# VHH binders against a4x776: the designs that were tried, part 13

Target 1, 306 residues: a4x776
Amino acid sequence: MSTSMSVARSLPGGPVAEQILAEVAQEVTQLRAAGVTPALATVLVGDDDASVGYIRIKQRQAVQLGFASPHVRLPASASQADLQAVVTQLSADTSVHGVLVQHPVPPHLDFDRAMQALDPEKDVDGMHPVNLGRLALGLPGPTPCTPAGIEALLAYHEVPVAGREVVVLGRGATLGRPLAMVLAQKRPTANAAVTVVHTGVPDWPRYTRRAEIVVAAAGVPGLVRPEHLRPGAVVVNGGVRYAGRRLLPDVDESCATVAGAMTPRVGGVGPTTVAMLFRNAVRAARRTRSSRTPVRLPDSGAPAGR

## First folded at step 4 (VHH)

Design s24 (framework vhh_7aqx_2)
Fold by ESMFold2-Fast, scan of step 4:
Structure s24 (fold): chain B 306 residues (1-306), chain A 128 residues (1-128)
Amino acid sequence: as target 1 above (306 residues)
Amino acid sequence: QVQLQESGGGLVQAGGSLRLSCTTSGRTFSSYAFSWFRQAPGEEREFVGAISWSGGSTDYADSVKGRFTISRDNAKNTFYLQMNSLKTEDTAVYYCAADRYSYEVTYGSTTEYYFDYWGQGTQVTVSS
């Protein structure tokens, strides 16, 4: 098939996000019918335009999905104690199921210390040390949004992952490192042979040239070129940088001449990350209903003494 | 649980001053942000002013900025609205509210859904 062989198949994240959000909306409807309104609280410190924009997008999406969307705005002059009090209050509030503190905060504030005060069950970013520990151990919990989004994107587009050679280019805390943990999990949508390469591996192209799947997670525009890929490889651009309003991906678009499938420059992984945030939030709300609902054990008629 | 009780309302001449108090009972007064709202006859309830947990942050509606001051006394479990240079258009029932999150809360389609506690209201009448 000439077109498929000469131009990579596109792997857009929009349809993936729509599928995930449709499932989230259904779960929200079920929870509301049971008397629980899922709530995602957002916290903004200061008035950074990009941060205000991102919060507004997330707040609007939450409302459209049927979430309650309380928003806490603190002035740029807020103290560490004010931020800690907000995080502590939201952690203790049984009507709030997920909490997002928009990064960055003003430089006089310790963001990491504030986030560590958050109840790990309400961590919708999946970046709390407790939740990363759960991921490392294969335990259920909130998952890092971009790694989970990439797993979902590959599954949606029917890209085989189990038993395949996957190279992750980058070892950053939010993508490369947790992605390696996600794709090594024992489940049909993962179970891969994962290699992580980075600046400490100067001959990293030796690894990517052999890989069936390459995920770029370095945040270096145009780092991955056609000569770095195996013909027919699946290429996922997880890393991006902006030059003003222009999106600069890690994967050069000329890679479409060698790759068998590739995420588009715009509308790739990003939409799935946002969708996963809401999936974490609705699952947090679902967990509170489970803890409040009496567990009926069906074996009361079984003979005793076994 | 937190209970809110307003006091200090009444009749005052334009240009005069009043101080409203909101006394709270219950646990963890210092963990709450507090707000004042008002409602004039036939109008919707509107925001007047707010104070954060620490008292370090305050916010005011444009219509009252520079004339009204909100403050709190954690030792007395009370917060105040000092109203100066009163105008006839300040005539309303004033409500105090406790918010578990911040001095300023923005809600989507669930406006007021998360306001935990409201007082019963106190009438302020400003005569010309």
Scores: ipSAE 0.005, ipTM 0.202, lowest interface PAE 12.0, mean pLDDT 81

Design s25 (framework vhh_7aqx_2)
Fold by ESMFold2-Fast, scan of step 4:
Structure s25 (fold): chain B 306 residues (1-306), chain A 126 residues (1-126)
Amino acid sequence: as target 1 above (306 residues)
Amino acid sequence: QVQLQESGGGLVQAGGSLRLSCTTSGRTFSSYAFSWFRQAPGEEREFVGAISSSGGSTDYADSVKGRFTISRDNAKNTFYLQMNSLKTEDTAVYYCAADRYSYEVTYGSPSEYDYWGQGTQVTVSS
C-alpha cells in the first residue's frame, strides 16, 4: 500500500518563455523594418563546458529571434584589463545594444568590476548599480532577469500576488534581494507584502509556514521541505545548483504533496530568465531610436493599491 | 575602419627564424585584438596565434606552441609573429587579421574575422 497524491498544480516556465519570446520577435521585426538590427554581444572567458553550452544556446536563440550576435572569446589567461577593454569597446559601439558577459569568469578576474565599465543601458542582466537604483526608485530600465521571469511566471499562471504574503528565502544579489524590490512595486502583478529570510534568520520556517507564496532563492539543494510550507502555498524554485549534469533545486520535489502549485524541477524559472534577457536586449535597441522622456516617480500608496 | 598589411616573409632554411610584421592604419589600433593565420598549399586557412588588445594574453595553435611568439607595439601600430625553429611544415602564406568583437583562442574560424591583410609567403627549405 503506497498512496501518493500530489495536489500541486505545475507552473512550467516553457509556455511563459514562449509568450515573452514571441513578443520579443515582434519587436525585433518592427525595429528591423525601421532600419535597426538589435544586437546582443556575448563575451566568454575561458573554456568551461557549461559556460560554452550556455553561450551557444543564447547565440542560437538570438539568431532565431533576428538579433545580430557578435561574440568575443577570451582565453582563460585573460587579464582584468583585457576583459575591461572588451566591455568598454562594446559599450562604445553604437551597433551593439546589449552585452552579456557569461558568468562565471576565471577566479583571478573580478566580474563585478568589469561590469562597472559597461553602459548601464546595455546591461541585459539588469545588475548594474544604476539599474538596481532605478528599480529601487520605481524608474524604468533593464530589469533583473530571474526576478522579472518569476513575476511573469506567476502572472501567466494566474497566481494572485497583489496583497499576498510572499516569503523570499535567500538574499543573493541576483535573485533574493532584487526579487523583494520587484514584488513590492505598485502594479497588478506585484504589490505584495514581502519578507526576506536567509541564513541569518535561523527560524526562517516560522515565516515560510505562514506564507501564501514561497520563492526559494538560496542555492542550497533540498533546503525547502514539506514541513516548511503552509498547505496550499505556491512554491517557486528560483535557486538551483548542478552536480555534474543533474540540476539540484532548492525545493525538494516532495513539497508537491503540500503545495497548491509548484514550479517543476526542470523547465521552471530557467526558461523565463533567458526570455527576459532577450526582452531587456530588444528594449535597449528600442531606446536607441526614441527620445527619452523625463520619468515621473510613482505616487506613494496603500499596500492594496493599484 | 582597419587596414592590415603584412611584411617580413621570405625563404628560410629549416631550424631558422623569421619575424613577420603586420602594420595597421587607423586611430583605434589599441582597441583591437589581432591574430595570425596561415594557409598551406591544398589546405584550409588555419589559426596560428592571437594577442589581446592589452597585450597581456596570447594564444597559439598546438603545432607552433613554444616556437612562435606574438607581440604588439601600440606606438608603431604594428604587431608581430616571431617564428623560431622553423620546420618545412610551416611553409604557407601568412595572414594577419583583426576583429573588434571576435577574439578567438586556438580554434578561431576565418569567417569570424572582418579585417584581413593580403598575405605574405613563408617558404622553409630542408
Scores: ipSAE 0.005, ipTM 0.278, lowest interface PAE 12.1, mean pLDDT 83

Design s26 (framework vhh_7aqx_2)
Fold by ESMFold2-Fast, scan of step 4:
Structure s26 (fold): chain B 306 residues (1-306), chain A 128 residues (1-128)
Amino acid sequence: as target 1 above (306 residues)
Amino acid sequence: QVQLQESGGGLVQAGGSLRLSCTTSGRTFSSYAFSWFRQAPGEEREFVGAISSSGGSTDYADSVKGRFTISRDNAKNTFYLQMNSLKTEDTAVYYCAADRYSYEVTYGSLSPSEYDYWGQGTQVTVSS
């Protein structure tokens, strides 16, 4: 009985993100040729260094893709009325197609209340209650970015999902819960038998030891270990925490000795989440083009000055 | 649309005070956040201060914090820049601007190209 296990095949998200962003860039080019500049507005409240960094990365990517990137900064002292006025104004602005409000906001502000004022069509995170309801009902709309990114990552690397036993470890609103809804959809890249477990399930390893695919989404560093996995299982790390600048994933790197395939510690799911944000944004801009009535042909127009 | 017009500029001695006003017309005043910018000879236009649509939040460039105060009077469709302890380095043309959205600039210095509505400017000259 020789147990010679190869290190798991890596499932990097970088190439997946590049493929998605290339499709987005093509759609942006087509929209600009049709007279529509896709616009992704970003809103930051306060001056948290990590949040500032995340917003700047997204702004650079937007510009590189050909988006207009209006940026709204509110001081940490901003009132609830100030935040809601910004969200309401961006919802009403026809030149803005997507809106991203960077979480977290200062604790005196009600983030969820402010976001509920946003036009669901401009919700690029796919987390608005209307869009989650659409997802639950199998209706079209903006999709939650990390769940959609994981679906795309598995499809890109030709990991079979349809008919497979998938365990999602974590029930958080942004990943575990909507991921279960995504992977249960009736399409070739989903259609899985999904089980959601969490720390409230006393023997969650009983479920992960049976699973063909395990997605860790708990935000607990090193929670998933080799003894929790079925030999040859596909392991996706969706949950992370930081200790200083070091990324601490939910999945221990030693799982590579048991897993058949695994996302890397750095450059896994994260890049695909950012790519899906831009996909939601360009699709929002495309919807404004396709909703135009034929009877309102563009006139030779008001001749703008040259 | 909103139209902006500055007033209150002039010549003042170092250590003195001056109050600039920006009167607005057109669109509803209360729906806008407002900012002040200045441009010294040979320099680019720089941020000075901002006030939110509610008036509850203000932000200032580090060079003017503690000396300048921005305020608004919705009943008069006017907002103000109270300039105290003026220095020769404060000599510039001062512009009022309305934000595209009801927001403030954090850390000071937002690109002037991000503002849709501007006044004509008012000269402030601080003598030694």
Scores: ipSAE 0.000, ipTM 0.202, lowest interface PAE 13.5, mean pLDDT 82

Design s27 (framework vhh_7aqx_2)
Fold by ESMFold2-Fast, scan of step 4:
Structure s27 (fold): chain B 306 residues (1-306), chain A 128 residues (1-128)
Amino acid sequence: as target 1 above (306 residues)
Amino acid sequence: QVQLQESGGGLVQAGGSLRLSCTTSGFTFSSYAFSWFRQAPGEEREFVGAISSSGGSTDYADSVKGRFTISRDNAKNTFYLQMNSLKTEDTAVYYCAKDRYSYEVTYGSTTEYYFDYWGQGTQVTVSS
């Protein structure tokens, strides 16, 4: 009788986040010694209590890491042009290296259109079309935070990914779709056979029952149950909803009886997402101090042209 | 060209009130958020309060919340700090600051990263 015992190995994100943030702090220290103070600007539209709370957490973390943390607030009545002007102004500000616009914005505003106005090099969320194109092509650039966090979490806990069958349940723009691109990259911490399933695949359990790794990314509480899993599978909860203050994950806790390893209900993927945000930000600042020898322009008097 | 000038400081008894003004010139006043800071001798510069460009949002340090009120008058290019129920601990040089961005900056900071122009300061002395 062990009604409180979990048989699955836990995959907490806290230690993963701590390791990433320690690396970020070291890079910030090096940049500051070179005369560059990394700066992460945050933008909030309106006064939503949860959004204010998330911004304060990110600002506090930025300051603790040694970032400058300018904050811009727009009224809930702000126009689309107002939001795009702020994004454009922060893109042009050479003292700002990364920009975070807190989602959601009021429903009369088009968040995606505003974010497309951002300099892709300052995109700390890794969601700009240019950076998603870079990801698709295997080129360097800011990586979507939650997908990168999941890759880091699996690597930290020594979960084999290369050559394994991975099923991603959900095709949302911030997790499911970019995660498939991340885990298919040709590198030791990825290189997986990735299958994406979603509401258009009614018999999605036939895929998850074969998978060595299942990542739930649907935002549907309790969607993944023990009968949907292969015994010994690794289960990552990427999708959550809230009921008041309580976090409701996509993966039912009873999956611990079938899974070989799984992320905990609290302290799983979330901390790694925040850590990756700061990794993208410090890398953006580092690019302004690139140690690569600049390629000389052909004939230093020639115009750039076009 | 760009200038911020404080006025309204002075000596006041504990429990009294003062109103500080910051008169500005050289930029489009209505486009910017503003903040008040203070610095006591031997202490770091401390955030006091901020007002958004629209005037629709204000933030305050916990030590002054409920006692101080920040406001702005776009027609006069001036913003204010109404200080009520003053304590001896409120004794400091008070500085007004212009936020660097043309849109609202409601979170204050003790660093120069958030502000591009500062006033010269005005002394507030609260006697027992």
Scores: ipSAE 0.006, ipTM 0.278, lowest interface PAE 10.1, mean pLDDT 84

Design s28 (framework vhh_7n9e_1)
Fold by ESMFold2-Fast, scan of step 4:
Structure s28 (fold): chain B 306 residues (1-306), chain A 128 residues (1-128)
Amino acid sequence: as target 1 above (306 residues)
Amino acid sequence: DVQLVESGGGLVQAGGSLRLSCAASGFTFSSYAMYWGRQAPGKGREWVSGISSSGGSTAYASSVKGRFTISRDNAKNTLYLQMNNLKPEDTALYYCAKDRYSYEVTYGSTTEYYFDYWGQGTQVTVSS
C-alpha cells in the first residue's frame, strides 16, 4: 500500500523472525560443538503439491540452520496404523529431537490422534495436550508457535502488553485459545487483561472498541474494520496461515487509518510462526544434553491457581 | 540382500508368555531402528513395538504396553519381543520389520517409506 493518509506504524514480522532464527543458529552451533546434531524429522502423507512445497521450504530452512532433516513420506492410501507407527518410531528414535507432521493429512486419517501419540518433548508445534497443560501451569516446554510469535513480535516493536486490555477475536485451538493463556502469563512481555470474543458473542465490537490491543484470529477475511477499533489501538492480524486455501487477512487494510500500529498484510505474523517452530526444535535438542526429568509444578506460593 | 527370519511363535494359554526372535542379515543391523508388527485373521496390520538403533529408546502400542518388552542384541544381529500376560486378542501373525527410515548424519533429506516387512512372520495363537 502506497497511501499517505495512513498513520499506523507497521509491525513487520521479518526482522522478528531473523532475530529468533539467529538465536536458533547460535544454539545449534553450541549443541554441535557439544557433539549433538539437532534433528527435525518431517512427515508428509500423500503428494499434494502445496504440502510438498511447504515441507520442502521447512527442510531447506532446517539444513540452513544446521539441523539434520530426515524425511518420511507415506502414500495417500496409508492407514491410521501406518501413521501411528511412523509417529511412534520417531518418538523412540533418540537421534530425532523434533517431529513435524505436515497438515493436512488425507481425510480418512485422524491427524490429532496421531499427534497425541507423539512424545510431547518432540512436539515442535506446541499443540500436544501435555504441552498445553504445561503452558496453563507456567511450566517449561514447547510453546504454541503463532501465540509465541505474536508475543515476540509485540516485544520486538516495544508494544506494551503488561497491564493492557487485549481482545482476542477468535477461539480456534491453534491461536485464539492458547494466545489468551500466553498473554496472561506472569512476565513483562505478557501479564495482560485478556478478553476472548467469538461467534457466541454477537456484540463483540463493544469489546474491540475498548481494547488497547486487538488480535484477529477468526479466519474471516475483512472481519475487523475501522469502526470496530479504538483510535490508536495496536492491531495484529493473527489469521495468516500457510495453506493451499486462499486466505485474506482478518483485518481490513483500511484499519490503518484508525490504528496506531498494525501488522502488514504480508510478512506479519507468518514469519514468526515458522521461526518459533525451529526454536521449539532446537530447545528439544538442548534438553537431550541432560536427563529428562518429570514435569515439575511451579514453586509459587499459595494461593496461586487454587 | 536383506533377510529377516522370525521364530518363537506357537500355541499358548491365556496368561502365558512367549519370546519372539528375529535374526537379521544383509545390512548393518546396529544402524537401523527395528520394529514388530502383527496381523490378526481378517484384520489390517497393526504396529506393536519399536526400538532405536542403539536400543536406548523403545515404544509400544497401547494394547501391549506393560505386557511386552522389545530388545535387541547388536553383537548377534537379533531383535526380540518378550510377550507376557498373553490374551486371546494377541492372536496374530507377528512380523519383524526393518524400518526404511534411516537417519543420515550428513545434512540433507531423503524420501523414505515405512514398512519393509521382509519376514514371513511367526504365528502366535492364544487360547482362552
Scores: ipSAE 0.000, ipTM 0.112, lowest interface PAE 16.3, mean pLDDT 81

Design s29 (framework vhh_7n9e_1)
Fold by ESMFold2-Fast, scan of step 4:
Structure s29 (fold): chain B 306 residues (1-306), chain A 126 residues (1-126)
Amino acid sequence: as target 1 above (306 residues)
Amino acid sequence: DVQLVESGGGLVQAGGSLRLSCAASGFTFSSYAMYWGRQAPGKGREWVSGISSSGGSTAYASSVKGRFTISRDNAKNTLYLQMNNLKPEDTALYYCAADRYSYEVTYGSGWEYDYWGQGTQVTVSS
């Protein structure tokens, strides 16, 4: 009926990510048996150490899963036209199924404009306007990785969501806003009564104190305290894998005294976000196998066959 | 002992074409991503194009997209660059490079490649 946990439980994302990645690996194996090698291309602009590190982790994971993993590195001095040309080229390449442009790009470049040049079918982050529109309409498509990861994490740990009161604290474009759309979808792992609160809601604790599930997505460390929670509530520290400062939890650790279950400070949602990236990529490969006509690359004088 | 030997450069009129080749030896060519770069007088080093180890992925600098085509023949250990509709601005020393990351197409100052060729000069007259 109402979810209430008698003791605090940890909700780690590592096992969730492992389960998702095992399913991805199986799907990759099936596609390769059918003659399709899934390919996830990565694009890095500049040489920021954290961004290089994030790309390397994703590339190693792609190879381990059986993906082809082409990588494009542009210098920090690259023009907007250079970035858009690379994104356009990867969009047109029939051997590439997913494209990841590592954020951030240097400040003279417009990341959003570059992403809008991407074929929405290859958008593995699930943030292209076309794919967000699909999400809003309840249509199939790539889903934003962190929201999808949170849905999977709750399902893995057998937290009831359907019909439950969920409060999302934050309305950021990559987590809070799309998470509300994900959890309101009509399916067993979602179908929640979702309330979004933010700084524009003066008495946001009125809502979180009633919630069976609270997802903190504000990017403000320690914002959520024990007095803001319903006893026994499930608490999720939302994170954005490519925003380093957001790795710090919005939920104060003292909330463990009130919460029935809570994601750990480290190793919570983050691993599931990366796993969802690869799930989007393998599903993109599956879609192109069925509906895509071969496109000749005029420059090569041959069909796009490799 | 790794060798990359470029050939096919020369003098050509604006609007003309050239095909560059790079013969690779001393390493497992099919396991490495390959690149074309250029250095023009008065300019910094510029990445031109890259191709994955299998040939399944290619990328081009904006300045050459639609005019140049990179390809490879792993059986012959040879990298190619077909250059069409050449412009005076394409005048440069062109060289091939190889990197350990078979899926990587990289460039930048310092050029983080494992192996570099000596280059072949391309001069485009107006």
Scores: ipSAE 0.000, ipTM 0.150, lowest interface PAE 15.4, mean pLDDT 81

Design s30 (framework vhh_7n9e_1)
Fold by ESMFold2-Fast, scan of step 4:
Structure s30 (fold): chain B 306 residues (1-306), chain A 127 residues (1-127)
Amino acid sequence: as target 1 above (306 residues)
Amino acid sequence: DVQLVESGGGLVQAGGSLRLSCAASGFTFSSYAMYWGRQAPGKGREWVSGISSSGGSTAYASSVKGRFTISRDNAKNTLYLQMNNLKPEDTALYYCAADRYSYEVTYGSPDEFYDYWGQGTQVTVSS
């Protein structure tokens, strides 16, 4: 077509998700052999078509993996007290190991307040304040699904992260903010120099033009363009918005002409998020096998003995 | 009454090409995500490709990516699968499926969660 065009190496999330889900399936089989059937409960409020679709996909995957999949539907007219009662009941149910409340709920309901009533150990999204606190402190717990999925995707495709300059474009509560915490953790698949840019940083291209890895997490279609990237950079599209049913990613497809590697428009980060949800769920079930394992604080970096 | 009718299968030599079609009727085609699946002799059903309701997003199984192209014509209520560089391993019954409640392209096999699926069209790739 043209005398000089290069196409970035593709970083699909499908193979990453398949690997994670295969590990989950093996753990489910082991737990069932030990007399424990992992159970992921799903809660849907109302009948929003997109939410019904997402729940259906997750319920199908749960059954295929060998999970028990109890489901609760509340009418769109449900009260805050109705939603909180369901979350509280599922938290107390010892046969349920993970709980997923599908967002969004109807606008008269306070989703965050309802989720705070959930047992943090059953938080399969990894977004409970207790679990985010654990992440900030480097403690074990359920992991935020999309940030963990991005870490796994980069590791799978052998993208170096440790010691590299990573720019996260966006500070949203579910992706940009927790992703910065994930990638700054002291482990081989993270340990990056992370810069977070957002609407309060109008000269954000100054930062992305220097970055070895750019993760778009703003939810602004076409925000990242070729002129914003360092040649050969790795580009991850973590943010997406829909116009009707059309998927609008944060990263413009033309970035493939400058990037060394990038996630595809479809089949990128999304599949890894769903896989991490099930990983959190099976790990929650596994934790019920031992109530005697204490949470150990990580070494503070102090001299030997602490 | 819902109908999905596949066509375009047949016998082709390795390295050849075929174009499959799926004619949809009895539902609002433009409101459904559409999929191609296949079942090889003696094997289970597997997902091949998916396309969003608008056609703006597509996904492929790793075994066919770069060789197959899914597309749709909402004005004609028709789904297509362009298959290039066919291999003996692509020999299977190919069927289309529709899912109203799937706004993201699925990466799994068609099962009881798909709203509708067709009877299939046989593709045989000779060595």
Scores: ipSAE 0.000, ipTM 0.150, lowest interface PAE 14.2, mean pLDDT 82

Design s31 (framework vhh_7n9e_1)
Fold by ESMFold2-Fast, scan of step 4:
Structure s31 (fold): chain B 306 residues (1-306), chain A 125 residues (1-125)
Amino acid sequence: as target 1 above (306 residues)
Amino acid sequence: DVQLVESGGGLVQAGGSLRLSCAASGFTFSSYAMYWGRQAPGKGREWVSGISSSGGSTAYASSVKGRFTISRDNAKNTLYLQMNNLKPEDTALYYCAKDRYSYEVTYGSTYFDYWGQGTQVTVSS
């Protein structure tokens, strides 16, 4: 129906996610052969049906990939101290490599404060302030999942990014802002000229009309229309809302008449976000491998004679 | 140093009763969900029952539901399993297990720490 007879090349995320998860499975196999079972712990507060569903999907995927999947459930009445104690305990447990606290938590709890108690090395969402600081500085660490997924999606479909004009529409903490930092990194799959536009820039269409790549990250259904795009532009639906069971993407489907390539209404960026979560988790497990950690003398560099 | 010491097992005739105890030390007992598991000859470990940190929620395997009752005394750091109407198929080594992470009972969880030697329960026909 709304995706029928589109002239734009489709950029599905399913194959991208499959490629990432195949790489994760290979790394899990290698770690298990070395005596390390990667473990992704999940924390759920309350019994919200959607949150329970999201956790179950992630737990099934973890098991299929060969991860241990410990799960902590706290009642909706749990205190801030209860949540922080769980996060602190999981941070200290050397058998746990990654921790996912399912958002949202009940409104009497401070999610951000709880996440600050987490060891940044175990932050599989890539949203801890320390990891965002690492991203800003170009240092290694867990990367925000949706931004990393978009970078991988563009690379998979051989969309040129380096040296290209990219406009990110939205400045939200989980997508727009960190995506700008990701795409400005000095590497072949990024290295773009990035412009961030938002509600504070009323004439944002003057920027998107010039862009070779437009990533919609506002969470406003139908915000981006054909008149806002350069002919032949690559368009990524990063933001979505739901009305019942129907996905309402930020980019209107009619944009397919102007765009050269576009993520599909369903099966676009979403699958890559989940895949990146597991990539962060397996990489965390790799960093904690003790069997390959060299013994270092306190005042010793490279030996004088090998 | 976490330690769980099971006791109360023994030989009993079918239809009889036994009460198992588990004395816990080395951790904050009142903060963790606790479980009973068992292993019969020639079988893998089987989950039997679980109880939340407060004692407000309990869960049971279908094979024991209605016959076994799990309880805890947080002031005494002790977990109990009251076993009634015992059957020959209940013959097994019974283990007390601490949930590593869950504050709530999680049926079918494989993330239990089984501790100690267990206590042997033998039910004669």
Scores: ipSAE 0.006, ipTM 0.302, lowest interface PAE 9.7, mean pLDDT 84

